# Designs tried in a protein design chat: VHH binders against Peroxide stress-activated histidine kinase mak1 (mak1). Part 2

Target 1, 123 residues: Peroxide stress-activated histidine kinase mak1 (mak1), of Schizosaccharomyces pombe (q9p7q7r1507to1629)
Amino acid sequence: SVLLAEDNIINIKVISRYLERIGVKFKVTMDGLQCVEEWKREKPNFYSLILMDLQMPVMDGYQACNEIRKYELENDYPKVPIVALSANALPHVVLSCKDSGFDSYLAKPITLQHLSLIISGIL

## First folded at step 1 (VHH)

Design b1 (framework vhh_8pnl_2)
Fold by ESMFold2-Fast, scan of step 1:
Structure b1 (fold): chain B 123 residues (1-123), chain A 117 residues (1-117)
Amino acid sequence: as target 1 above (123 residues)
Amino acid sequence: QGQLVESGGGLVQPGGSLRLSCADAGFTFSDYAMAWYRQAPGKERELVARIYSGGSTNYADFVKGRFTISRDNAKSTLYLQMNSLKPEDTAMYYCAADLYSGYEDYWGQGTRVTVSA
């Protein structure tokens, strides 16, 4: 199952339709805090992938990623793959994602092709 | 080395209003969380308001109900509508584009707001 954290309703609709077409089960959360709490609520392997927008209210994607990584270390969980979603493909953003514990990066606009490739490489 | 450019500061009497603008210097505006910070003489910069790419907003307690942050992605411009201004609001106001709380990617040079009778 895929966990999506995204605050933009249009992006949610687009990505949700892509996930439906790919044929994976998923849940949507609308900020980083909701994402962290939903992931903690379920068993360690319930979500196989987290798609995480970098820019969200309450808790941003970097903070959410760090909280998940901390929780995994404290509880001896295997690391869940976390893919950052960002419209900025500049080198500093890619490096920032790596330093923050993300496994991969997807540039906006998200396409079905790119999302399918990342999912097949992880799931 | 283009940066964000603020405008709209000035001198205003207590109870007055100002609208600050921040123009993008060429980065991808719509992707970034945008924020207004302020710094009074001898104090550290503090967050005033933040608006995320999806339009959600957060405000510091000291401006709630008085200030409104908004963005126009088509014009690559950030705004701060300041109402019911108080002498305590006197500061340099800076806009910032940030990717992470405490990680400011771009800063402006600031615009001065003075609230005095």
Scores: ipSAE 0.000, ipTM 0.190, lowest interface PAE 13.7, mean pLDDT 80

Design b10 (framework vhh_8pnl_2)
Fold by ESMFold2-Fast, scan of step 1:
Structure b10 (fold): chain B 123 residues (1-123), chain A 118 residues (1-118)
Amino acid sequence: as target 1 above (123 residues)
Amino acid sequence: QGQLVESGGGLVQPGGSLRLSCADAGFTFSSYWMAWYRQAPGKERELVARIGSGGDTNYADFVKGRFTISRDNAKSTLYLQMNSLKPEDTAMYYCARLEYSSSEFDYWGQGTRVTVSA
C-alpha cells in the first residue's frame, strides 16, 4: 500500500488518479505530521512506499522523512522507500533529498510514466 | 457526497449464485475507483474486487473465475456477480468508494450479509 503526503488538492487528485490506474491501494495525508502519524499507526511493512511532497505546512517533507528514519532506527523497523515530490528540479535540491534520507526524487508535474516506473521498481 | 447502500445478500446453498448491488447517490460515481470488501465473523476486512473509472478490474485470488465486478455509471450503481459460492464466502459485504479529498474508502450502511450453507 502507498502512503501519499501532499497538501495541494489538485496534485492529490492527479496522483490519486495515477495510483488508481496503476492499481495500487493508497492513503492520502495532507501534511508531514499526518504522514508520520499514519505511518507509525500501522504495522511495519503495511506501507511499501511513501510519496512525500517536500513543501507542506505544519511539518515539511524533509522533517517528515527525518522523523521516519529516526523512528526506524530506534524501533528496528525495515526501511520504507520514500520518494520526494518537488516543483524545484535544481541540482542542489536533488542532492539535498538524497542527504536527507529520501530514496528517490520525482519532479512536479508528476507523470503517470515516471510514477509507474517508481512503483514497478519497488512493488 | 452521497451514500453507498449495499443490497442483494441472502442465504444460498453451496454452488449457488447471488448478485450484490451498491447504489451511490453521488454525481461523481463514474470518476471513482469502486471496490467490494468482505468481513467474515472474527476475521479482518479483506478486498474482494475493484473496478477503476476506466473499467480496469482487479480480483482477489480466492474469487477469480467465480466473481465478476461491474459498474453502471448511468445508474451510479456497482455490482458483484457471485457464482459457484462456497461456505468460505460467508461474510458481510461492503462497497467502497475512494474519496480524493481524504482518499479513504467510504463505507455506508450496514453492508449486505451473504450466508452460504447447506
Scores: ipSAE 0.000, ipTM 0.097, lowest interface PAE 16.9, mean pLDDT 78

Design b11 (framework vhh_8pnl_2)
Fold by ESMFold2-Fast, scan of step 1:
Formats: C-alpha cells, sequence, structure tokens
Structure b11 (fold): chain B 123 residues (1-123), chain A 119 residues (1-119)
C-alpha cells in the first residue's frame, strides 16, 4: 500500500489518478502530522512506500520524514521508502532531501512515467 | 573526489552473462546511493538498477530477475551482474552516485561501458 502526504487538492487528484492507473492501493493524508500518525497507526510494513510533499501546513515533509526515521530507529521498525515531492528542483534541495532521510525525489509536475518508476521500485 | 569508471562491457550472444564494474580510487561507493543507467542507440538514458546507502535495491521491470546490483564496500566497487542477456539490452551502461533516479540531476556522465548482445 502507498501513503500519500499532500496538501494541494489538485495535486492529490492528479497523483491519486496515477496511482489508480498503476493499480496500487493507497491512502491520502493532507499534512505531515496526519501522515506520521497514520503510518504509526498501522503495523510495520503495512505501507511499502510514502510519497511526501516537502511543503505542507502543521508539519512539513522534512519534519515528517525525520519523525518517521526516529521512530524506526527507536522501535526497530524496517525502513520505509520515503519519496520527496517538490516544485523546487534546484540541486541543493535534492541533496538536502537525501541528507534528511528521503530515499528519492519526484519533481512537480509529477508524471505517470516517473511515478511508475517509483512504484516499480526502480527509483 | 575522483571520477567513476565503468568497465566489463563486451559482445555476448543472447542468453549470455556479463558483470559490469564501477570504481574510482578516490570514491566511497559504500556511502552513496548508486545507480546503473543505460542508453540504447537512438534512445534516452534510462535507469536500470539502484542501490541505496542501506543496500536496498530497485530494478526496472525490464531487468527484474535477470540483473543484480551489488557493491563491495571494502573495494569501493559497484557491480551489475547481467544474466539471460537479450538483444534489447544492447546499450552504453553508466554508473552514477544518484539520489533521485533522474538523469537530469546528475553532474557528470563518464564514458560508460558498451554492452552488445548479438547473434
Amino acid sequence: as target 1 above (123 residues)
Amino acid sequence: QGQLVESGGGLVQPGGSLRLSCADAGFTVSDNYMAWYRQAPGKERELVARITSDSYTNYADFVKGRFTISRDNAKSTLYLQMNSLKPEDTAMYYCAADFTGYPEYLDYWGQGTRVTVSA
């Protein structure tokens, strides 16, 4: 199952449509805190992938990623792949995502092709 | 740090095997997200396989079950073991330290190593 954290309704609709076409089960959360709480609520390995927008209200993607990584380390949870979603494709932002615990990056606008690569596990 | 250098390519018949290597004396392969890309004649570069700093591996659907990405941390060398090769695998193969899996975010491409699968 895929967990999506995204606060923009248009982006939610686009990404959800792509996930439906790819044929995977998914759940949508609208900020980083909802995402962290939903992930913690389920048992380990329930979500095989998290798609995480970097800029969200309440808790941003960097904070959410950090909270998940801390919880994994403290509770011996397997590391869930987390993919950053951002409109900012500058090289330093991409590198900061790596340093912050993200496994990969998807630049907006998200395409079906790139999302398919993430879901296939190639990205 | 140093430039990554690909090697191990060659001419092989369909069904054959090759092992590609990616190394540089100054590079710490074990500490990075590493990937193998390929570019077939007349096509864009595409991601073949990726390995994370934690050794989690990902593969393109077209190579799943046939190719294996691995690294030897002591030798700072990345490998791609290619089995059951098909004519469609003919391409230049490149390695990269690659967090994103998007070729456009990479600084530099080496010369690559050529793989030709032909009868």
Scores: ipSAE 0.000, ipTM 0.204, lowest interface PAE 13.1, mean pLDDT 80

Design b12 (framework vhh_8pnl_2)
Fold by ESMFold2-Fast, scan of step 1:
Structure b12 (fold): chain B 123 residues (1-123), chain A 120 residues (1-120)
Amino acid sequence: as target 1 above (123 residues)
Amino acid sequence: QGQLVESGGGLVQPGGSLRLSCADAGFTFSHYAMAWYRQAPGKERELVARIYSGGETNYADFVKGRFTISRDNAKSTLYLQMNSLKPEDTAMYYCAKGWDESTYYGMDVWGQGTRVTVSA
């Protein structure tokens, strides 16, 4: 299943429709803290992919990704794929994603094609 | 408008060779792993070859010994040298980029593809 962290209701609706079209099960969380807590609540391999917006209230995507990676290391959990969702494709943003432990990034606006291909490559 | 542009496809006879190119007009090409995928009519898209930022390569079993993936970071270009081509290599070929340390490459930036046809 897919875990989505995204605070913008319009982006949530668009991405949710794409995930439904692709035919994968998913859960939506509206900030980085909710995402981290939801991931921790489930068994280690329950979520096969996390789609994470970089800019969210309470806890941003960079902080959420760091928390997940720290928890994996401390508890010997398998590394879950985490894909950043970014409005900015500037070099420093992309490098910051890599440094924070993201596996990849998707530039906004997210398309059905790009999302489908990433999911088929991971799942 | 994609950042990746594939070229070099064409029609070739069995046993022939082609060199595919993928140009990245974007940024930080040298920081990414790069890959070639292919999709034949009625089949799923499949990984052909991958090259990491440090130069390590990985190949699908069906192309080992025949295809060579390489990169030129100064030109922001990815290559696939295809030798001893077979009819079953006929497909649309796509390039993609992802993170070097990723345990799952993903396909986060795609081109439109370049068609390769191998027939007598």
Scores: ipSAE 0.000, ipTM 0.152, lowest interface PAE 13.0, mean pLDDT 80

Design b13 (framework vhh_8pnl_2)
Fold by ESMFold2-Fast, scan of step 1:
Structure b13 (fold): chain B 123 residues (1-123), chain A 118 residues (1-118)
Amino acid sequence: as target 1 above (123 residues)
Amino acid sequence: QGQLVESGGGLVQPGGSLRLSCADAGFPFSSYDMAWYRQAPGKERELVARISSSGYTNYADFVKGRFTISRDNAKSTLYLQMNSLKPEDTAMYYCAREHYDLLTGDYWGQGTRVTVSA
């Protein structure tokens, strides 16, 4: 299953349609805190991939990614792949995502082709 | 999931030329930005050149004016024309689909070896 953290309803609808076309099970959360709490609620390996918007209210994507990585280390959990969703596809943003614990990134607007490629490479 | 297969490497004298090819029989080639990377003995893997899906190109400073990246979407093939080769260009050269730094996947090729020596 895929876990999506995204606060923009239009982006949620688009990405959800793509995930349905790809044929994967998924759950949507509306901010970083909801994402972290949903991931913690489930058993290890329940979610195989997290798609994480970088800019969200309450807890942003950088903070959420850091909390997940910290929890994994403290509880000996396997590392879940986390892909950043970024409005800016500049080289320095990619480096910042890598340094923050993300495994990859996708630039907005997200396309079906790019999402499918990421999912096939991880799952 | 689209294996990338590099070819065209070999031994060449300083000042010589080589043309590298990267074949992609998998996913829609024309939709992806593509790149050439290299890794010299004892060094990190570094970017050599990029080409966007629309044909926009970028080069590392150390190859500007000597190397040319190009693509043939009809043949699903990426090229790197290397002129005025120097001993410092000796490396394993890798083809990659840009924008993806994944934990797993088939987005990198196996590489082709280039040796420049007198």
Scores: ipSAE 0.000, ipTM 0.134, lowest interface PAE 12.4, mean pLDDT 79

Design b2 (framework vhh_8pnl_2)
Fold by ESMFold2-Fast, scan of step 1:
Structure b2 (fold): chain B 123 residues (1-123), chain A 118 residues (1-118)
Amino acid sequence: as target 1 above (123 residues)
Amino acid sequence: QGQLVESGGGLVQPGGSLRLSCADAGFIFSSYEMAWYRQAPGKERELVARITSGGSTNYADFVKGRFTISRDNAKSTLYLQMNSLKPEDTAMYYCAKEYFDWSGPDYWGQGTRVTVSA
């Protein structure tokens, strides 16, 4: 199952429709804290992929990713793939994502083709 | 998530009552507008009732005073309590989810059938 963290309603709508067309089960959370709490509730192995927006209220994507990675290390849980979703495709943002523990990066606007390739490579 | 599942339909006599339920598998249920629509045989799908994330309701004139829409955000479930049912209420009833404004539904359930006949 895929876990989506995204605070923008239009982006949620678009990505959700893509996931439906790809044919995967998914759940949506609207900030980084909700995402971390949902992932902790269902672990381990319930979610095979997390799609994480970088800019969200309460807890941003960098903070959420760090919290998940810290929890995995402290509890000896398998590393879940986390893909960053970002409006900024500049190299320094990609490096920041890598430093925060993200496995990959998708630039906005997210396309069905790119999302499908990421999912095919992971699921 | 868009996995809306309706239940509670059935056959009742005029004057009877039914309670419809719509379960949503998504965690964003509490943030969005929810609605019940119906479609009678050979007719267009029409709005029955809406409820906002905050619980404000709006009803079609033909159901006011008889139907009550409600939601349980903790259970991610939408309800329609139908009282004083009439033969004219016979239809397939659909649960719908609307993401930000009243531009129309983004996601539909498969529907549950309500038949009111003597």
Scores: ipSAE 0.000, ipTM 0.098, lowest interface PAE 18.7, mean pLDDT 81

Design b3 (framework vhh_8pnl_2)
Fold by ESMFold2-Fast, scan of step 1:
Structure b3 (fold): chain B 123 residues (1-123), chain A 118 residues (1-118)
Amino acid sequence: as target 1 above (123 residues)
Amino acid sequence: QGQLVESGGGLVQPGGSLRLSCADAGFTVSSNYMAWYRQAPGKERELVARIYSGGDTNYADFVKGRFTISRDNAKSTLYLQMNSLKPEDTAMYYCARDEWLSGYYDVWGQGTRVTVSA
């Protein structure tokens, strides 16, 4: 199962259609805090992949990723793959994602082909 | 799908040239970081060249000035132009995708063999 964190309704609709086309089960959350709490609520390995928008209200993607990584270390959880979603592919943003614990990056606008490639490489 | 597929390897004489290609069937964009690695029998896999988002490149000292990495982002194809080949360049060459500047890669090809000898 895939967990999506994205606050833009248009992006949610597009990505959800792609995930349905790919044939994976998924759940949508609309900010980083909702994403962290949903992931913590489920048992280890329930979510095999998190797609995380970098810019969200309440808790952004960087903060959400850091919280998940901290929780994994404290509770001896396996590291869940987290893929950053961002319109900004400048080198400093990519490095910030890496430093925050992300495993990969997808540039917006997200295409079915790019999403399928990432999912095939992880799942 | 989304396998990386290398091609262009072969047998070449010392001083010769080869151009390797790596097709990424899944449409990777210019935001991705890609690399060429090589591995000779019984040796560790080693980084040969890297290309970053926006086209900046980095090379291992042992190929600097002889090899050129390039990318056609519209075709999602990575290239390695190899000039002035030496017997020491004999190896299996792999392309890899790394969306971070870490040297860790999630997607690898099966490789293409390069042999430099008389």
Scores: ipSAE 0.000, ipTM 0.107, lowest interface PAE 14.0, mean pLDDT 79

Design b4 (framework vhh_8pnl_2)
Fold by ESMFold2-Fast, scan of step 1:
Structure b4 (fold): chain B 123 residues (1-123), chain A 118 residues (1-118)
Amino acid sequence: as target 1 above (123 residues)
Amino acid sequence: QGQLVESGGGLVQPGGSLRLSCADAGFTFDDYAMAWYRQAPGKERELVARISSGGYTNYADFVKGRFTISRDNAKSTLYLQMNSLKPEDTAMYYCAAKPFYGRSHDYWGQGTRVTVSA
């Protein structure tokens, strides 16, 4: 299953339609805290991929990614792939994503082709 | 350390078909995303098709509808069925195994040659 964290309703609808077309099961959360709590609620390996918007209320994507990585380390969980979703693809933001524990990033606007490519595993 | 071995390449006429195979000779095939890449002389290596551990597929636009990627986990073998071959498909075809997260090294085979000519 895929776990999506995204606070913009239009982006949620677009990405959800793409995930449906790709044929993956997924769950939507609307901020970083909901994402972290949902991921912790399920057993390891229940979610195979997290798509994480960088800019969300309550807990942003950087904070959420850091919390997941910390929890993995403390509980000997395998690392789940986390892909950042960003409206800003400047080099500084890309480097910040890598430093924060993200495995890859997707620039907005998200396309079906790029999402499909990420889900099939090319970084 | 495991190895991938491709087979099934050859010379075919335009419109012909070939089936490529990639055998995994030593690592955990079932847990890897598997892919076919190709490289024509003087060109960069490009992705042709990918299949995840869970069976989700992705194809380059230039092969959609003509090529089919599949895997047989019981035999630890990856396949590429190539139909309606064109001269532009002439290349060395490589099998690759890679974990989804990009922090792992890719495993590559040595390639199998496909030539499409009249």
Scores: ipSAE 0.011, ipTM 0.339, lowest interface PAE 8.8, mean pLDDT 83

Design b5 (framework vhh_8pnl_2)
Fold by ESMFold2-Fast, scan of step 1:
Structure b5 (fold): chain B 123 residues (1-123), chain A 119 residues (1-119)
Amino acid sequence: as target 1 above (123 residues)
Amino acid sequence: QGQLVESGGGLVQPGGSLRLSCADAGLTFSSYDMAWYRQAPGKERELVARIYSDSSTNYADFVKGRFTISRDNAKSTLYLQMNSLKPEDTAMYYCATYDLEGSWYEDYWGQGTRVTVSA
């Protein structure tokens, strides 16, 4: 199961369509806080992958990723793969994602092919 | 996997043109997003232009209207056509692709090619 955090309704619809075509089960959350709370609510390994938008209200993707990584360390949870989704593919943003604990990065616009490759490499 | 090799840099006068090339015989070019980055002395490396697998393009504001990114999938070559060059364009230019098979973005794979714009 994939957990998606994305606040833009159009991006949610596009990515959801791609996940449906890839054939994976998924759940959508609309900000970083909802994503962290949903991930904590389920048992470890319930979600095999988190797709995390970097820019969201309430809690952004950097903050959400950092919270998940801290929770994993504090509670001896397995490390869930988290893939950053961003409109900005500048090297400093990519390096910032690595520093925040992300496992991978996908630049917007997200394509079906790129999402499929990421999912097949992780799942 | 394959290595990207940049070429085409050199010394040009302001207002001149250069075409940079980035070649790799090992990549399935049509399946990858490709980009040109540059790094000027004392500055951070920055995105210049990106071409997506669907052939759409994106440009940094400072090069819009002057630079054109393109690729030839049959030749496994990425190009950057640079027109109306300014001294501010002086930098090392790098091409990049990223492996989306669960791997981190590689912000460049080659050694770069130097572009100097001066009289």
Scores: ipSAE 0.000, ipTM 0.134, lowest interface PAE 14.7, mean pLDDT 78

Design b6 (framework vhh_8pnl_2)
Fold by ESMFold2-Fast, scan of step 1:
Structure b6 (fold): chain B 123 residues (1-123), chain A 119 residues (1-119)
Amino acid sequence: as target 1 above (123 residues)
Amino acid sequence: QGQLVESGGGLVQPGGSLRLSCADAGFTFSYYAMAWYRQAPGKERELVARITSGGDTNYADFVKGRFTISRDNAKSTLYLQMNSLKPEDTAMYYCAVDTYEFGSLSDYWGQGTRVTVSA
């Protein structure tokens, strides 16, 4: 299953529709803290992919990714794939995502084709 | 339908040149970092060159000064200009979306184009 962290209701609706069409189970969280807490609540392999918006209130995507990576290291958990969702595809943002522990990035606006490619590469 | 298509490979003599192209029918090309990889017979697939969405480039040491990666976002096309070709450049060349250590699936990778450098 997929865990989505995204605070924009329009983006949530679009991505949710795409995930339904791809045929994967998913859960939506509205900020980075909710995402981290939901991921910790489940067993290590329950979520096979996290789609993480970079800009969210309470805890942003960079902070959420770092917290998940820290928790994995401290508890000997397998590394879950985390894909950054970015409205800004400038080179320094892409490099910052890699440095923060993200496995990949996906530029907004998200398309069904690009989301399908990312999911097929992971599943 | 989300597949990359490479072209431009062929047989050339040492010291020759080839220009590879990679195009996608409908991919949102301009937002993604792109890369060229190659796989020689009996070897693992290896990174040749990478270009970010903003145009910053990075090259493997074995091609620096000989190969140039570029992109034309208006045409949704990635290029690899290969000069001063050597027999050790013989390989299948693949273009791919650069996804930070994700996936070797055919949807991310094109079918490849063969480059043979031989007299």
Scores: ipSAE 0.000, ipTM 0.155, lowest interface PAE 12.1, mean pLDDT 78

Design b7 (framework vhh_8pnl_2)
Fold by ESMFold2-Fast, scan of step 1:
Structure b7 (fold): chain B 123 residues (1-123), chain A 122 residues (1-122)
Amino acid sequence: as target 1 above (123 residues)
Amino acid sequence: QGQLVESGGGLVQPGGSLRLSCADAGFTFSTYDMAWYRQAPGKERELVARISTGGSTNYADFVKGRFTISRDNAKSTLYLQMNSLKPEDTAMYYCARGFEDYYDSSGPFDYWGQGTRVTVSA
């Protein structure tokens, strides 16, 4: 199951429709804190992928990613793939995402093709 | 981003009718799939009906044939026409942007209205 963290309603709608067309089960959360709490609530293998917006209120994507990675280390959880969703795909942002514990990134606007490739394991 | 405001609830006798409205002050109403949910005291919130941006509708089996969901994008308003009401329909009714299948009913406050109460009793 995919866990989506995204605060923009239009982006939620678009990405949700793409996930529906791809045929995967998913859950939407609206900020980094909701995402972390939902992920912690379920068993380690319940979510196989997290799609994480970098800019969200309450807890941003960088903070949420860090909290998940810390929790994995403390509780012997397998490392869940986390893909950053970014309005800016410039090289320095890509490098910052990798340095922050993300496995990959997708530039906004997100396309069905790019999301499908990520989900199929072709990053 | 606008808040959802439900109205039209009230007390009716079995067999009666009510029309619920959900007004969205936001400019993005036409971009959302919309849904009606209900919650009776001590029970979980359950999906009643949903309508997509393309106009396709789905209904819970327990309301099929009795309730009709519709939307007016020009007025940014969602409707639920409730006919042949039963005591079992007594609940607080909520409108929501999107679908519960995509997020928890406890999601962000502005995704859910405050609800409108429907009581079906003699």
Scores: ipSAE 0.000, ipTM 0.104, lowest interface PAE 16.5, mean pLDDT 77

Design b8 (framework vhh_8pnl_2)
Fold by ESMFold2-Fast, scan of step 1:
Structure b8 (fold): chain B 123 residues (1-123), chain A 118 residues (1-118)
Amino acid sequence: as target 1 above (123 residues)
Amino acid sequence: QGQLVESGGGLVQPGGSLRLSCADAGFTFSEYYMAWYRQAPGKERELVARIYSGGTTNYADFVKGRFTISRDNAKSTLYLQMNSLKPEDTAMYYCAKDIGDYEAFDIWGQGTRVTVSA
């Protein structure tokens, strides 16, 4: 199952349609805190992939990713793949994603082909 | 884009109230999240309140309990109800559409002036 963290309704609609066409089960959360709490609530390996928007209210994607990585380290959890989603494709954002513990990065606009390729490479 | 128009600013005494409105001439108001920002002379613009498409709200600590953000999707209008106004609330207030925490805005209004003084 895929866990999607995204606060923008247009992006949720687009990505949800792509996940449906790819044929994977998924759950949507509307901010970083909801994402972290949903991931913690389920057992290890329940979610095989997290798609994480960098720009969210309450807790942003960088904060959410960092919190998940700390929790994994402290509780000896397996490392879940986390893919950052951002409209900003500048080099400093890519480097920040790597430093924050993300496994990969997808620039907006997200395409079905790129999302499908990442999912097949991870799952 | 020039599609956002703020109104409702004015001069008010400390402890007074004002209601700001932001009219959006665009076609997809209900699908975007909206925000109110403010800027005092010589200061950086700061986030006051944010409302998401589903109605979830977020407030800066300095306005919690005093300001209320709301939206009317049928009228494509954003509101900010400001109660218990303080002199430090004096600023230009701006409406913004479809913002991300790390992205430049694509749509801003012209602003409406709020002055709180005796």
Scores: ipSAE 0.000, ipTM 0.120, lowest interface PAE 16.5, mean pLDDT 78

Design b9 (framework vhh_8pnl_2)
Fold by ESMFold2-Fast, scan of step 1:
Structure b9 (fold): chain B 123 residues (1-123), chain A 118 residues (1-118)
Amino acid sequence: as target 1 above (123 residues)
Amino acid sequence: QGQLVESGGGLVQPGGSLRLSCADAGRTFSDYAMAWYRQAPGKERELVARISSGGSTNYADFVKGRFTISRDNAKSTLYLQMNSLKPEDTAMYYCAAQYDELGYFDLWGQGTRVTVSA
């Protein structure tokens, strides 16, 4: 299943519709802290992919990604694929995502084609 | 429009040559692996050639010796020099930049059409 962290209601609706059309099960969380706690609550490998908005209140996507990677290392968990979602498509943001532990990146507006391509290669 | 813009396609006779270009104004071009893909009608999209940020190249067997991929980091432009073109090379050609360690490429624009016909 897919775990989505996104605070914008319009983006949630669009991405949820795409995930439904792709035919994957998913859960929505509305900030980085909710995402980290939901992922920790479930068993390892319950979520096959995390879609993570970079800019969220309470805990942003960079902080959430770092917490997940730290928890994986400390508890010998397999590395879950985490895809960054960013309205800022500047080159330094893409590179900082790679450096921060993200496996991939999708530019906003998210399209069904790009999301399908990412999911087909992971799942 | 996307950040990567393909150009240089057209109609050419068998044995002819074309040079495709892909312009990328928005990226730190030198930091990314770049690739050319193609898709013929009714077929899957397939990798034609790839060039790493360091300049190492890989080619599909069906284009080895005929196509050359190159990059100009100062101009933020990727090229595909296509020589000895065959009817089988007829396809839409897409430029891609590799954004992640999973090996996925972000494909921008609608591509550029190459038709090889006698």
Scores: ipSAE 0.000, ipTM 0.126, lowest interface PAE 14.0, mean pLDDT 79

Design c1 (framework vhh_7z1x_3)
Fold by ESMFold2-Fast, scan of step 1:
Structure c1 (fold): chain B 123 residues (1-123), chain A 121 residues (1-121)
Amino acid sequence: as target 1 above (123 residues)
Amino acid sequence: QVQLVETGGGLVQPGGSLRLSCTASGFTFSDYAMNWVRQAPGKGLEWLSGISGSGGSTSYADSVKGRFTISRDNAKNTLYLQMNSLQPDDTAVYFCAKDYEWLSGDYFDYWGQGTQVTVSS
C-alpha cells in the first residue's frame, strides 16, 4: 500500500482519486510528522511507496524523508521508495530531492499518467 | 572511480575532542548528501549525522546532538565531523558514507574504510 503526505485538501482529493483508479490501497497523512509516525507505527514493508509533498507545515518533506532514512539505517529496515511531490521542476530542486534521500520526484500538477508510470516502476 | 578516505581518528581521553575528515574523489561532491556512521565492536551500524550537498541542511542522531558538528568544504571535496565532549561509549570505527544514486535500492552507495576512535583513560 501507498502512504501519501500532502497538506492541501484539493491535492489530496485529486491524488486519492488517481490512486483509486490505479487500484492501490493507500493512507493519507496531512504533514511530514504524521507521515513519519504512521510509517513507524506499521511493520517494515507494510507501505511499499511513500508520496511526499516537499512543502508541508510542522515537518516538511525533506525533514520527513531524512527521519525515515535515519530510522531505516538504525533499525536495519528495508529502504522504502519515497517520491517527492514538488511545485518546482528546476534542476537544483531535482538534485536537492536526490541529495535528501528521495528515490524520485513528480512535478505538480500531478497527472494520472505520471503517477501511474511511477507506481508501475516501483510496485 | 569513487573513493572516500577517512582520517583523524585516534586515542583520546574522556571529555576530549577530535576532528574527523573524509576526502572524496571520483564524483561531483557538491551534488550528494554525505553522512557519518559508526560501528562499535560487536554492535551494528549507528547513523550519526548527515549534511546536504550544499551544506545548507544538517541533521543529527539524539546520541550526538549538541556534541558533534558535521560540516563540509565543497571546494576541497572534504567532509568533517567535529567531536566534542567524547565519552567511552563513542569508541567505534567511524565511516564516511555517500548518499545513494537516484532510484537506488541502497541507503548509501559508497562507504570509506573507516577510522578508529578510542575514548579511554
Scores: ipSAE 0.000, ipTM 0.092, lowest interface PAE 18.6, mean pLDDT 80

